# Designs tried in a protein design chat: VH-VL binders against NAD kinase (nadK). Part 10

Target 1, 268 residues: NAD kinase (nadK), of Syntrophomonas wolfei subsp. wolfei (q0aze0)
Amino acid sequence: MKIILVNNRFKENTEKKAQEIAGQLSALNVEVIIDNGLDEPYAGTVDFIMVLGGDGTMLRAARRYGQRAIPVLGVNMGTVGFLSNIEINELAEYLPLILREEYSLEARMMLEVAVFQQQSLLTRVFCLNELLLRSNSPRMLSFALEISGQKLEPYRGDGLIVSTTTGSTAYSLSAGGPIADPQLDAFIVTPVASHIINKRPLVVSPEREISLHLLEEREAIIGIDGQIKMDFGAENRVLIKRAPHPLLMVNLKAKPFFTSIDRSLQRQ

## First folded at step 1 (VH-VL)

Design i18 (framework fv_inotuzumab)
Fold by ESMFold2-Fast, scan of step 1:
Structure i18 (fold): chain C 268 residues (1-268), chain A 121 residues (1-121), chain B 112 residues (1-112)
Amino acid sequence: as target 1 above (268 residues)
Amino acid sequence: EVQLVQSGAEVKKPGASVKVSCKASGYTFTDYYIHWVRQAPGQGLEWIGGINPSGGDTTYRRKFQGRVTMTADTSTSTVYMELSSLRSEDTAVYYCARGEWELPDYYFDYWGQGTLVTVSS
Amino acid sequence: DVQVTQSPSSLSASVGDRVTITCRSSQSLVDSYGNTFLSWYLHKPGKAPQLLIYGISNRFSGVPDRFSGSGSGTDFTLTISSLQPEDFATYYCLQGTHQPYTFGQGTKVEIK
């Protein structure tokens, strides 16, 4: 068995913990590859991915490995999150189940984001939560949204979020989007501080293609899962569609989504 | 390693106030609720209330409402529980406990060592 | 408030014995989303309580597999399949479905 161990080297204790866990796994005759985020993703075949950290580390792991159809387990390192399944102090208890493949998998849709300059593809990236288009200056954006070739009336405001159902509790929620059952596959399109009356969040089939472009030359960026930022100008266009593969999340422990989000909202 | 370390034992007279501290370490302080539970001599465990360190939101058991105040200091990762108008019936060991967030904060995974508060003389 | 009653209040047992403790609530512990929040704790004099079981049947990390939980609705059980010397303690159930959260009165497991 070969396992990738993903950690956040910039958080205290995580690299030491990753090395300890790698040693334990090696003693059980498991081959371990450590991915601390600095190198290119491991290119070889692996059987399992273990993510040590909070939701941010899981988002990075999903972007790097989510399209490979490999089981991914989130192990919480003492941070609050929706994407981890077990706590680090529970790992020893669950490790025999992991090695015997005694767990279920939950599929989570991902976005495929393709950014063009005119007709040329500049980049293609995958994400678990959302794409954010936002102004990078005090000036409002004017932009066009098309859904499967259907051109909507122009948007004017600070930006737009295109989210998965998993991402419904991230930036989309802060912008007024709905809370969505992560077992549903859908795009959620949420305006950010729209100045146009009656612009509402949309819930759209995941089979549709969404495109965005600026109607005026502005300083704007696109953000992916809050981690990648790219300049976005009037000569750029972004195309968003369902990614070919969902992220396969390992389920070792019951996670009641609705009570978790309800409690989180009561905290705020 | 998750740790909750409480302040030392207190002896108070009836009518006084007591303030017990609970210092958290080994995790992100603002990511979990802290609850307070007490045990009077010869009695069982009794939930008093809880606090969200991120926003300062509190919830108290009705019987303690008006006498208990919970606060959090994020700069020191410390939660405080102050109980006023003390009676002999308030003599108890007071525990702080961490509420698990990913599942609702309905169970307590890590506990402080306890603080004995004695109300006498 | 939801009343939580444990049975028995105390019992005597020997190392190796199977021990069963029950917990009954005055109201259903199923919330609006279908979740049941019942947990079990081990408590020894002079020490902090320790989480054993949460969500009826899930063992907390580091808890030996001799401990198991079961039940639904208003009737719940903690079982210790083969009692060990370190298991002589007082056991509490906690309902976390309805505020205020309420503990059972405790079950003391004593050496025979």
Scores: ipSAE 0.000, ipTM 0.377, lowest interface PAE 17.9, mean pLDDT 85

Design i19 (framework fv_inotuzumab)
Fold by ESMFold2-Fast, scan of step 1:
Structure i19 (fold): chain C 268 residues (1-268), chain A 123 residues (1-123), chain B 112 residues (1-112)
Amino acid sequence: as target 1 above (268 residues)
Amino acid sequence: EVQLVQSGAEVKKPGASVKVSCKASGYTFTDYYIHWVRQAPGQGLEWIGGINPSGGDTTYRRKFQGRVTMTADTSTSTVYMELSSLRSEDTAVYYCARDSEYDFWSGDYFDYWGQGTLVTVSS
Amino acid sequence: DVQVTQSPSSLSASVGDRVTITCRSSQSLVDSYGNTFLSWYLHKPGKAPQLLIYGISNRFSGVPDRFSGSGSGTDFTLTISSLQPEDFATYYCLQGTHQPYTFGQGTKVEIK
């Protein structure tokens, strides 16, 4: 068995814990590859991915490995998050189940984001939560939204979020978007501080293709899962569609989504 | 090891331009923004701007618009900052710094820095 | 531009002392999405600045636990619980919420 341990050595002091767990797994004749964020993603075949850290580390793992159809387990390292399934102090209890492949999988949709400069592809990335378009100055944006070739009336405001259902509790929630069951596949399109009072969040089929471009020269940024930041100008265009493969998240422990989000909202 | 290594000190006359390099190693070059920050003698730190090495997209502080150009060469993992129409008040140590955005909730911050490049503008 | 003011501009302390440095912004550092981007750096002459704290209160990897950060809105604090010899330096806060990003003017911590 070959496992990738994903950690962030620059955050939460996870490097030492990753080394400890790698030693334990090696003693059980498991080959371990450590991805601490310094190198390119591991290119070889693996059987399982274990993510040690918070939601941010899981988002990086999803971007790097989510399209490979390999089971991914989130192990929480102290910060309560929505993307982890077990706590680090529970790992020893669940390790035998992991090695016997005795777990269920939840498929979580991902976005495929393609950014263009006029006609040329600049970059193509995958993400688990969302793409955020926002103004990078005090001046509001004027931008065009197209859904499967249908041109909507122009948007005016500070920006727009295109989210997966998994991302419904991230930036989209802060901008007034709905809380969505992550078992559903859908795009959630949430305006950010829209100047148009009745611009509401949209919930659309994951088979739709969404495109965005600026209608006026403005300073803007696009953000992907809160981890990748790109300048976005009037010469740029972004295309968003459902990624070819969902992230396969390991479920070892019942984690009730609705009671967890309800508890989180009560702590505001 | 994450390292940012900058080019050596420069002495320029007013009106000239200077181009400072910042070579990155120890991480995936295209995953992180690189920013430029300067410190004039006896002054504090001042942000100049940043570049996305993946797409070449840039953001500049307004006071440097039209005078600063940032570029990235992915084949050598090197970012450049060129500042033109130099004035005596541009005399400063210029730093490149990596923007680590693993967690958007924690926002923009600079986790690793180059050693600095002294640029002196005088006659 | 958002103005960032540090206080004090300098202080004298002895090894073992508790040191607090404050950072105040002219405007709220909470963005329209609820994020607050405030970080702290240590800077010594002839060396590059070093990250200590990011996101108000998160300690960067390898930073000793005597360093802590707190605050919200416009008022932020860096605390060194028991000053060590290597901590004599200039400290800067950075707001990354509003462009242009702005640093505080710096606080110099000197040996008494």
Scores: ipSAE 0.005, ipTM 0.481, lowest interface PAE 10.6, mean pLDDT 85

Design i2 (framework fv_inotuzumab)
Fold by ESMFold2-Fast, scan of step 1:
Structure i2 (fold): chain C 268 residues (1-268), chain A 122 residues (1-122), chain B 112 residues (1-112)
Amino acid sequence: as target 1 above (268 residues)
Amino acid sequence: EVQLVQSGAEVKKPGASVKVSCKASGYTFTDYYIHWVRQAPGQGLEWIGGINPSGGDTTYRRKFQGRVTMTADTSTSTVYMELSSLRSEDTAVYYCAREEYYDILTGYFDYWGQGTLVTVSS
Amino acid sequence: DVQVTQSPSSLSASVGDRVTITCRSSQSLVDSYGNTFLSWYLHKPGKAPQLLIYGISNRFSGVPDRFSGSGSGTDFTLTISSLQPEDFATYYCLQGTHQPYTFGQGTKVEIK
């Protein structure tokens, strides 16, 4: 068996724990690759991905490895989040089940984001939560939204979020988007501080394609999962569609989504 | 099932142009890079270039720059390679091949077309 | 351009033999992040090339376990542990680390 351990190099305690766990797995004849997020993704084949950290580390792992159809387990290192399944102090208890492949998988849709300059592809990335288009200056944006070739009335405001259902509890929630069951596949399109009266969040089929471009010269950025930032100008266009593969999240422990979100909103 | 199906054999005179097609099926066409590779009689495999069907971005080996044009038609899931100013040295079997990627370009070709023989003779 | 040289250019072998083919690059195939992009292909006249090994040592889906890859940096090896009748073919390595992508010149494995 070969496992990738994903951790965050900038959190010193997670790096120490990753080395400790790698040693324990090696003693059990498991080959271990450590991915601290700063290098290119491991290019070889692996059987399992273990993510040591919070939701941010899981989002990075999903971007790097989510399209490979490999089981991904989130192990929380202290900060409670929505994407981890077990706590670090529970790992020893669950490790035998992991090694025997005694777990279920939950599929979570991902976005494919392609950014163009005119007709040239600049970059193609995958993400688990959302793409955010936002102004990078005090001036509001004017931009065009197309859904499967249907041109909507222009948007004016601070930006727009295109989210997965998994991302419904991230930036989309803060911007007034709905809370969605993560077992549902859909795009959620949420305006950010729209100046246009009656611009509301849209829930859209995951089979549709969404495109965005600016209608005026403005300083703007595209944000991916709150982690990647790219400059976005009037010469740029972005195309968003469902990624070819969902993220396969390991479920070792029942974690009730609705009670977790309810508790989070009540701040208890 | 992933398939790349190429157009049939061509016979051309020196100075002419040839356009070879590669039709993809069994996967999402815009999610994979398509490359062209040729093999001249008695020679090895030679990489010509590649195209990203999603954006139309192309990369050509310098030897072919100015003579090769690669295009993609997303409505028919077809990639084309046009080679102009043909010479006898361009006689070869031309293959299209798919590059697999996840987060990075992986630098290998997982599925190939059946090949198209292009003969340049006078 | 990165040059890729295979050794030998041809070899004669019998069914059941262990066959080793080497591939040497003119510069390191390790990118700035430690990744190496080297793959191996089987090619028969009148047929399309077939992927055998990618990323130095990973067997492609459906490829028999008698095929294995190894190596690092500039030196790479394809091994066939017990040659079968269908394995008589020409083998190519490909470097995909540096642009332009370059193939080795090929190694022809022919019946003794």
Scores: ipSAE 0.000, ipTM 0.381, lowest interface PAE 14.4, mean pLDDT 85

Design i20 (from i2 with heavy chain E100G Y101D D103Y I104G L105S T106G G107E F109L; framework fv_inotuzumab)
Fold by ESMFold2-Fast, scan of step 1:
Structure i20 (fold): chain C 268 residues (1-268), chain A 122 residues (1-122), chain B 112 residues (1-112)
Amino acid sequence: as target 1 above (268 residues)
Amino acid sequence: EVQLVQSGAEVKKPGASVKVSCKASGYTFTDYYIHWVRQAPGQGLEWIGGINPSGGDTTYRRKFQGRVTMTADTSTSTVYMELSSLRSEDTAVYYCAREGDYYGSGEYLDYWGQGTLVTVSS
Amino acid sequence: DVQVTQSPSSLSASVGDRVTITCRSSQSLVDSYGNTFLSWYLHKPGKAPQLLIYGISNRFSGVPDRFSGSGSGTDFTLTISSLQPEDFATYYCLQGTHQPYTFGQGTKVEIK
């Protein structure tokens, strides 16, 4: 068995913990590849991905490996989050189940984001939570939104979020979007500080294609999962669609989404 | 190990241009922004701007717009900062630094180059 | 630009002393999504600045636990619980919430 162990070396204590876990796995005849975020994603075949950290580390792992249809387990390292399934202190207890492949998988949709400049593809990125288009100056944006070729009235405001259902509790929530059951596949389109009265979040089929471009020259940024930022100008266009493969998340124990989100909202 | 290695000291006349390089190693070059920061003699640190190596997207402090150009060469994992129309006030140590990721888009500088002294004098 | 002011501008201390440096911004450093981007750096003459703390209170890899950060909104603090000989340096805070990113003017920690 070959496992990728993903951690963030810049978070205190995670790299030492990752090396300890890798040693334990190697003693059980498991081949371990450590991905601490510094090098290119491991290109070989693997059987399992274990992510040590919070939601941010899981988002990076999903971006790097989510399209490979490999089981991914989130192991929480102390921060409260929605993407981990077990705590680090529970890992030893669940490890025999992991090695015997005695777990269930939950499929989580991902976005495919393609950014163009004058019809040339600049980049293509996959993400688990969302794409954010936002102004990078005090001036509001004027931009065009198309959903499956249907051109909506121009938007004016600070930006727009296109989110998965998993991302419904991330930036989309902060911008007034709905909380969505992650078992559902849908795009959630949430305006950011829109100046158009009655502009509401949209929940649309994941089979839709969404495109965005600026109608005026403005300083804007697109953000992906809160981790990748790119300048976005009037010469740019972004195309968003459902990624070819969902992220396969490992369930070793029942995680009650609705009671978990309810508790998180009470803490705020 | 993450390293940023900068080019050597430069001496320029007023009105000239200078191009400082910053070669990255030990990480995926296109995954992190690179920023430039300077320190003039007797002054504090001053942010100049940054570049996304993945797309070449840049952002500059307004006072340098029109004079500064940042570029990235992915084949050599090198970022360049070119400052034109040099003035005596541009005499400073120039640093490149990598923007870290703090689980939600950190805007902090985790690894720094050793610095490049640029002296502008007649 | 967001103004960032450090206090004190300089201080004299002895090895073993507790040192506290404050950083105050002219406006809130909380972005529209609830994030606060404030970091602290140690800088010695002839060397590059070194990251100590990011995101208000997180120690960077390899930074000794005598360094800690705290604060919220517009007021932030760096504390060195027991000053060591290698800690005599100039300290800077950086706000990364609003562009242009701005550093404080620096706090010089000198030997008594």
Scores: ipSAE 0.000, ipTM 0.454, lowest interface PAE 11.4, mean pLDDT 85

Design i21 (from i2 with heavy chain E99D E100L Y101T D103E I104Y L105S T106S G107D Y108A Y111I; framework fv_inotuzumab)
Fold by ESMFold2-Fast, scan of step 1:
Structure i21 (fold): chain C 268 residues (1-268), chain A 122 residues (1-122), chain B 112 residues (1-112)
Amino acid sequence: as target 1 above (268 residues)
Amino acid sequence: EVQLVQSGAEVKKPGASVKVSCKASGYTFTDYYIHWVRQAPGQGLEWIGGINPSGGDTTYRRKFQGRVTMTADTSTSTVYMELSSLRSEDTAVYYCARDLTYEYSSDAFDIWGQGTLVTVSS
Amino acid sequence: DVQVTQSPSSLSASVGDRVTITCRSSQSLVDSYGNTFLSWYLHKPGKAPQLLIYGISNRFSGVPDRFSGSGSGTDFTLTISSLQPEDFATYYCLQGTHQPYTFGQGTKVEIK
């Protein structure tokens, strides 16, 4: 069995904990590859991915490995989040179940984001939460949104978020988007405005293709999962569709999504 | 207007600790990573570390590990950097700076505090 | 750690001159998706640093178009097409791809 252990070596205690866990797994004849984010993603065949950290570390793991149809387990290292399944102090208890493959999998849709300059592909990335188009200045953007070739009336505002259901509790929530059951597949399209939202969030089929481009030259950027940023100008176009493979998240322990989000919202 | 405002100059003796504050205004505090950078007299800029105010996650340059602590108070939109066991070579202007980065890569430091001079001498 | 070397360490120039500053990294700054995190800053004594360029070539909001960035992999350049009086300063590049983030040692642009 070969396991990738994903961590951030520069976060307090995570490198030491990763080495401890790698040692424990090696003692059980499990081959361990440590991915601390500093090198290219491991290109070989693996059986399981264990993510040590908060939601941000899981987003990175999903970007690097999510399209490979490999089980991914989020292990929380003390940060509050929605993407981990167990706590680090529970790992020893659950490790025998992992090694015997006694767990269920939950498929989470991902976005495929392709950015073009004129007719040339500049980059293609995958993400778990969302793409954010936003102004990089106090000036509002003017931009076009197309859904499966249907052109909507022009948007004016600070930007737009195209989110998965998993991403419904991230930037989309802050911008006034709906909370979505992560077991559903859908795109959530949420406008970003400095004060009053003029257009409503849309919930659309994940089989739709969404495209965005600017109608006027403005300073804008595209953000992906809050981790990748790209300049976006009037010569650029972005195409968003369902990624070929969902992220396969490991469930070892029931997580009460709705009670967790309800509690979080009551404290704001 | 987006701004970061730092606490005033400090004079400390070797072995003491110093805690510098950085108060954010004009934006959503939890949307941006805050980094700390210093410049010793006659030297270049040196990155110390950063903090994600949304979760309190910190990242430090190894040479400061064990001496530096970064914290965030979301109720006051303030980030703190505490440096302990001060040495004369810690004399520097310390800056806080804003970035959108959540993880290992930093795009850019777009808004900077005015700087805090920390002098370590007997 | 990724080392970043700037050249020259200092240069003398006159208003109207084209100024070129180079930044070299000890390893590639390209991440797994082809993104490069390299930014340039202007710093004057008694003032905070100011962002000029990010992502190799993207000019930050409000930065004059005489400033441009170029490069790839390990070799990067900041160009000032026509130096103005307010441009006499020290310039720094920053690599943000690999932790710990590393600044170049700085290039001082002085009056000739």
Scores: ipSAE 0.005, ipTM 0.439, lowest interface PAE 10.8, mean pLDDT 85

Design i22 (from i2 with heavy chain E99G E100P Y101D D103G I104D L105Y T106E G107W Y111L; framework fv_inotuzumab)
Fold by ESMFold2-Fast, scan of step 1:
Structure i22 (fold): chain C 268 residues (1-268), chain A 122 residues (1-122), chain B 112 residues (1-112)
Amino acid sequence: as target 1 above (268 residues)
Amino acid sequence: EVQLVQSGAEVKKPGASVKVSCKASGYTFTDYYIHWVRQAPGQGLEWIGGINPSGGDTTYRRKFQGRVTMTADTSTSTVYMELSSLRSEDTAVYYCARGPDYGDYEWYFDLWGQGTLVTVSS
Amino acid sequence: DVQVTQSPSSLSASVGDRVTITCRSSQSLVDSYGNTFLSWYLHKPGKAPQLLIYGISNRFSGVPDRFSGSGSGTDFTLTISSLQPEDFATYYCLQGTHQPYTFGQGTKVEIK
């Protein structure tokens, strides 16, 4: 078995813990590759990916490895989040199950985001939570939304979020979007401070293509999973569609989504 | 070792152009943005713009738009900043700085070049 | 442009002194995800700037414990608990939330 350990290079002691875990796995005759985010993603064949950190580290791992159809386990390192399955102090208990491949997998859809300048592809990225288009100044944006070639009436406001169901509890929730069952595949399109009456969140088939572009020159950005920020002008357009492969998340311990989110939302 | 090394000092006439290089080593060049920051004599630091070496996309502060061009050569791990129509006010030390990597939304400059003095005088 | 103002513009201090520098932005630095991108740099003439603090309060690798950052929204502070000889320098805050990225005008910490 070959396992990638993904850790957050900016968290104190996570690399030390990754080395410790790598030593334990090597003693069990497991080949280990450590990915601390500084190098290019490991290109070789891998059987399992273990993410040591919070939700941010999992989002990074999903972007780097999510399209490879490899099981990915989130191991929480003390941060509160929704994407981890077990805590670090539980890892030793669950290692035998991991090595015997005695776990279930939950498929989580991902977004494929392609940003163009005129006819030229500038970048193509995958993400687990969402794409955000937002104004980078006090001025409202005026922008066009197309869903599978159908042009909606212009949007005016601070921006728009296109989210996966996994992302429904992230920024889309803060902007007034619905909480979605993460086992459901759908795009959630949530306006950010829309000035147009009756612009509501949309729940759209994941087979649709979503296109965004500015109708007026404004300072705007595209944000992806809160981790990637790109300038967006009137010469740019973005295409969003379902990624070819879902992220395969490992379930070792039952995590009741609805009771967990309910408790989290009651905290202040 | 992880470092950014810039080209040497330049002296230019008003109206000329200058092209400053910034060579990266010790890390994956396309994983990080490179930004340019200048400091005029007796003034503070001023952000000019940045480039994503992975796609070549650029962002420039508006006052430099039309005069600044940033490019990246992935074969040599080098970023260039060209500033045209030079004025005496462009006399400054120009720094390249490494920004957040493509996978992290953390905006700070953790690695800096040594600086390039550009003097614009008649 | 988001304006960033530091205070004081300069101060005189002795080794061992506690030094506090403030940074105020004209707009909130909280982005749409709840992130705040505020960093602090030490700059000496003839040297490149060096990162001290990022994300308001996180010390960069190798930065001594005497440096700390705090703040939220529009008001931020860099504190040096016990000034050392190598700390006489100009300090800059940088907001990275809104483009264009903007630095404060700098605070020069001079020997008394």
Scores: ipSAE 0.000, ipTM 0.437, lowest interface PAE 12.8, mean pLDDT 85

Design i23 (from i2 with heavy chain E99D E100F Y101E Y102D D103S I104S L105G T106Y G107Y Y108P F109L; framework fv_inotuzumab)
Fold by ESMFold2-Fast, scan of step 1:
Structure i23 (fold): chain C 268 residues (1-268), chain A 122 residues (1-122), chain B 112 residues (1-112)
Amino acid sequence: as target 1 above (268 residues)
Amino acid sequence: EVQLVQSGAEVKKPGASVKVSCKASGYTFTDYYIHWVRQAPGQGLEWIGGINPSGGDTTYRRKFQGRVTMTADTSTSTVYMELSSLRSEDTAVYYCARDFEDSSGYYPLDYWGQGTLVTVSS
Amino acid sequence: DVQVTQSPSSLSASVGDRVTITCRSSQSLVDSYGNTFLSWYLHKPGKAPQLLIYGISNRFSGVPDRFSGSGSGTDFTLTISSLQPEDFATYYCLQGTHQPYTFGQGTKVEIK
């Protein structure tokens, strides 16, 4: 058996904890690869991915490994979030179930994001929560949204979010988007501070292709899962599709989505 | 060592069904698509369809739609292709082949099974 | 379906000859991300096909350097710089950009 431990070595001594866990797994004849985010993703075959950290670490793991159809378990290191399944102090209890493959999997859709300069591909990335198009200055953006070749009336505002259902509780929520059951597959398209009355969030089929480009020369930023930022100008176009593979999230412990979101909203 | 091993030759009558297996070893079974390609005697290669072993999602060429079914058994790392309502024109060698796409490129049909001869005659 | 046409359909050559096979698609093989999925295969009777070139010009692992690929858009070429005895075979190009995947009709390389 081979497991990847994903951690962020720059946060709260997670490197030492990852080494401790790697030692425990090695004692059980498990080969361990540690991914602390500094190097390229591990390219070899892997049976399981264990993410040590909060939602941010899981988002990074999903971008690096989510398309490989490998079970991914979120292990919380003390950060409140939606994407971890067990706490670090519970790992020893659940480890025998992991090794016996006694768990269920929940498939979570991902986005495939391609950014072009004219007809040339600049970058292709995958993400679990959302793509954000945002103004890089106090000036509002004017931009075009196309859904499967259908051109909508121009948008004017601070930006737009294209989110997965998993991302419905992240930035899309703060921008006025709906809360979606993450077991549904759909794109949620949420405008950010639109200056046009009645620009509403859209919920569209995940089979749709979504295209964005600026209608006037403005400097903007494309944000991916709140972690990656790229400059975006009028010469650029972004194409968003459902990624070929969902992220396979491990459920060892029931974490009911609706009671979790209800509790979080009550505390805000 | 990547290896795809197919089931043995089959002889069927018109109207029957055939189920060919393709057992994978030497790599992570769920990381790669498996496609099926056939070659009738004296003809070229013809793509039939493919399956994602991870989710069981399939894509079939239109002319086989309704007659072909592809399935995957992850516990045995085996993909199956079942072709029903056989006609004499379905006489061919059937191959399974591994398919992969990553950020560096697309590696279509990089490793192939040895082939399974299916003969349809009365 | 995307039509893929090879030329020539057959050729006769001697060991040491430079052989060029072309593959033309009925529409562009560049996908929406700028990728082109064109590959070349060698096929001998009684054996499985084997991958030679993928992504237009990338040589697959273990493939001799006498094999090279080039091209863009709709026009692609496989070149064998100095034909060896083991190279007498049928060659196929495959487009994987558009579903369904389509093979060329094949080019048979025979000994002169």
Scores: ipSAE 0.000, ipTM 0.374, lowest interface PAE 19.2, mean pLDDT 84

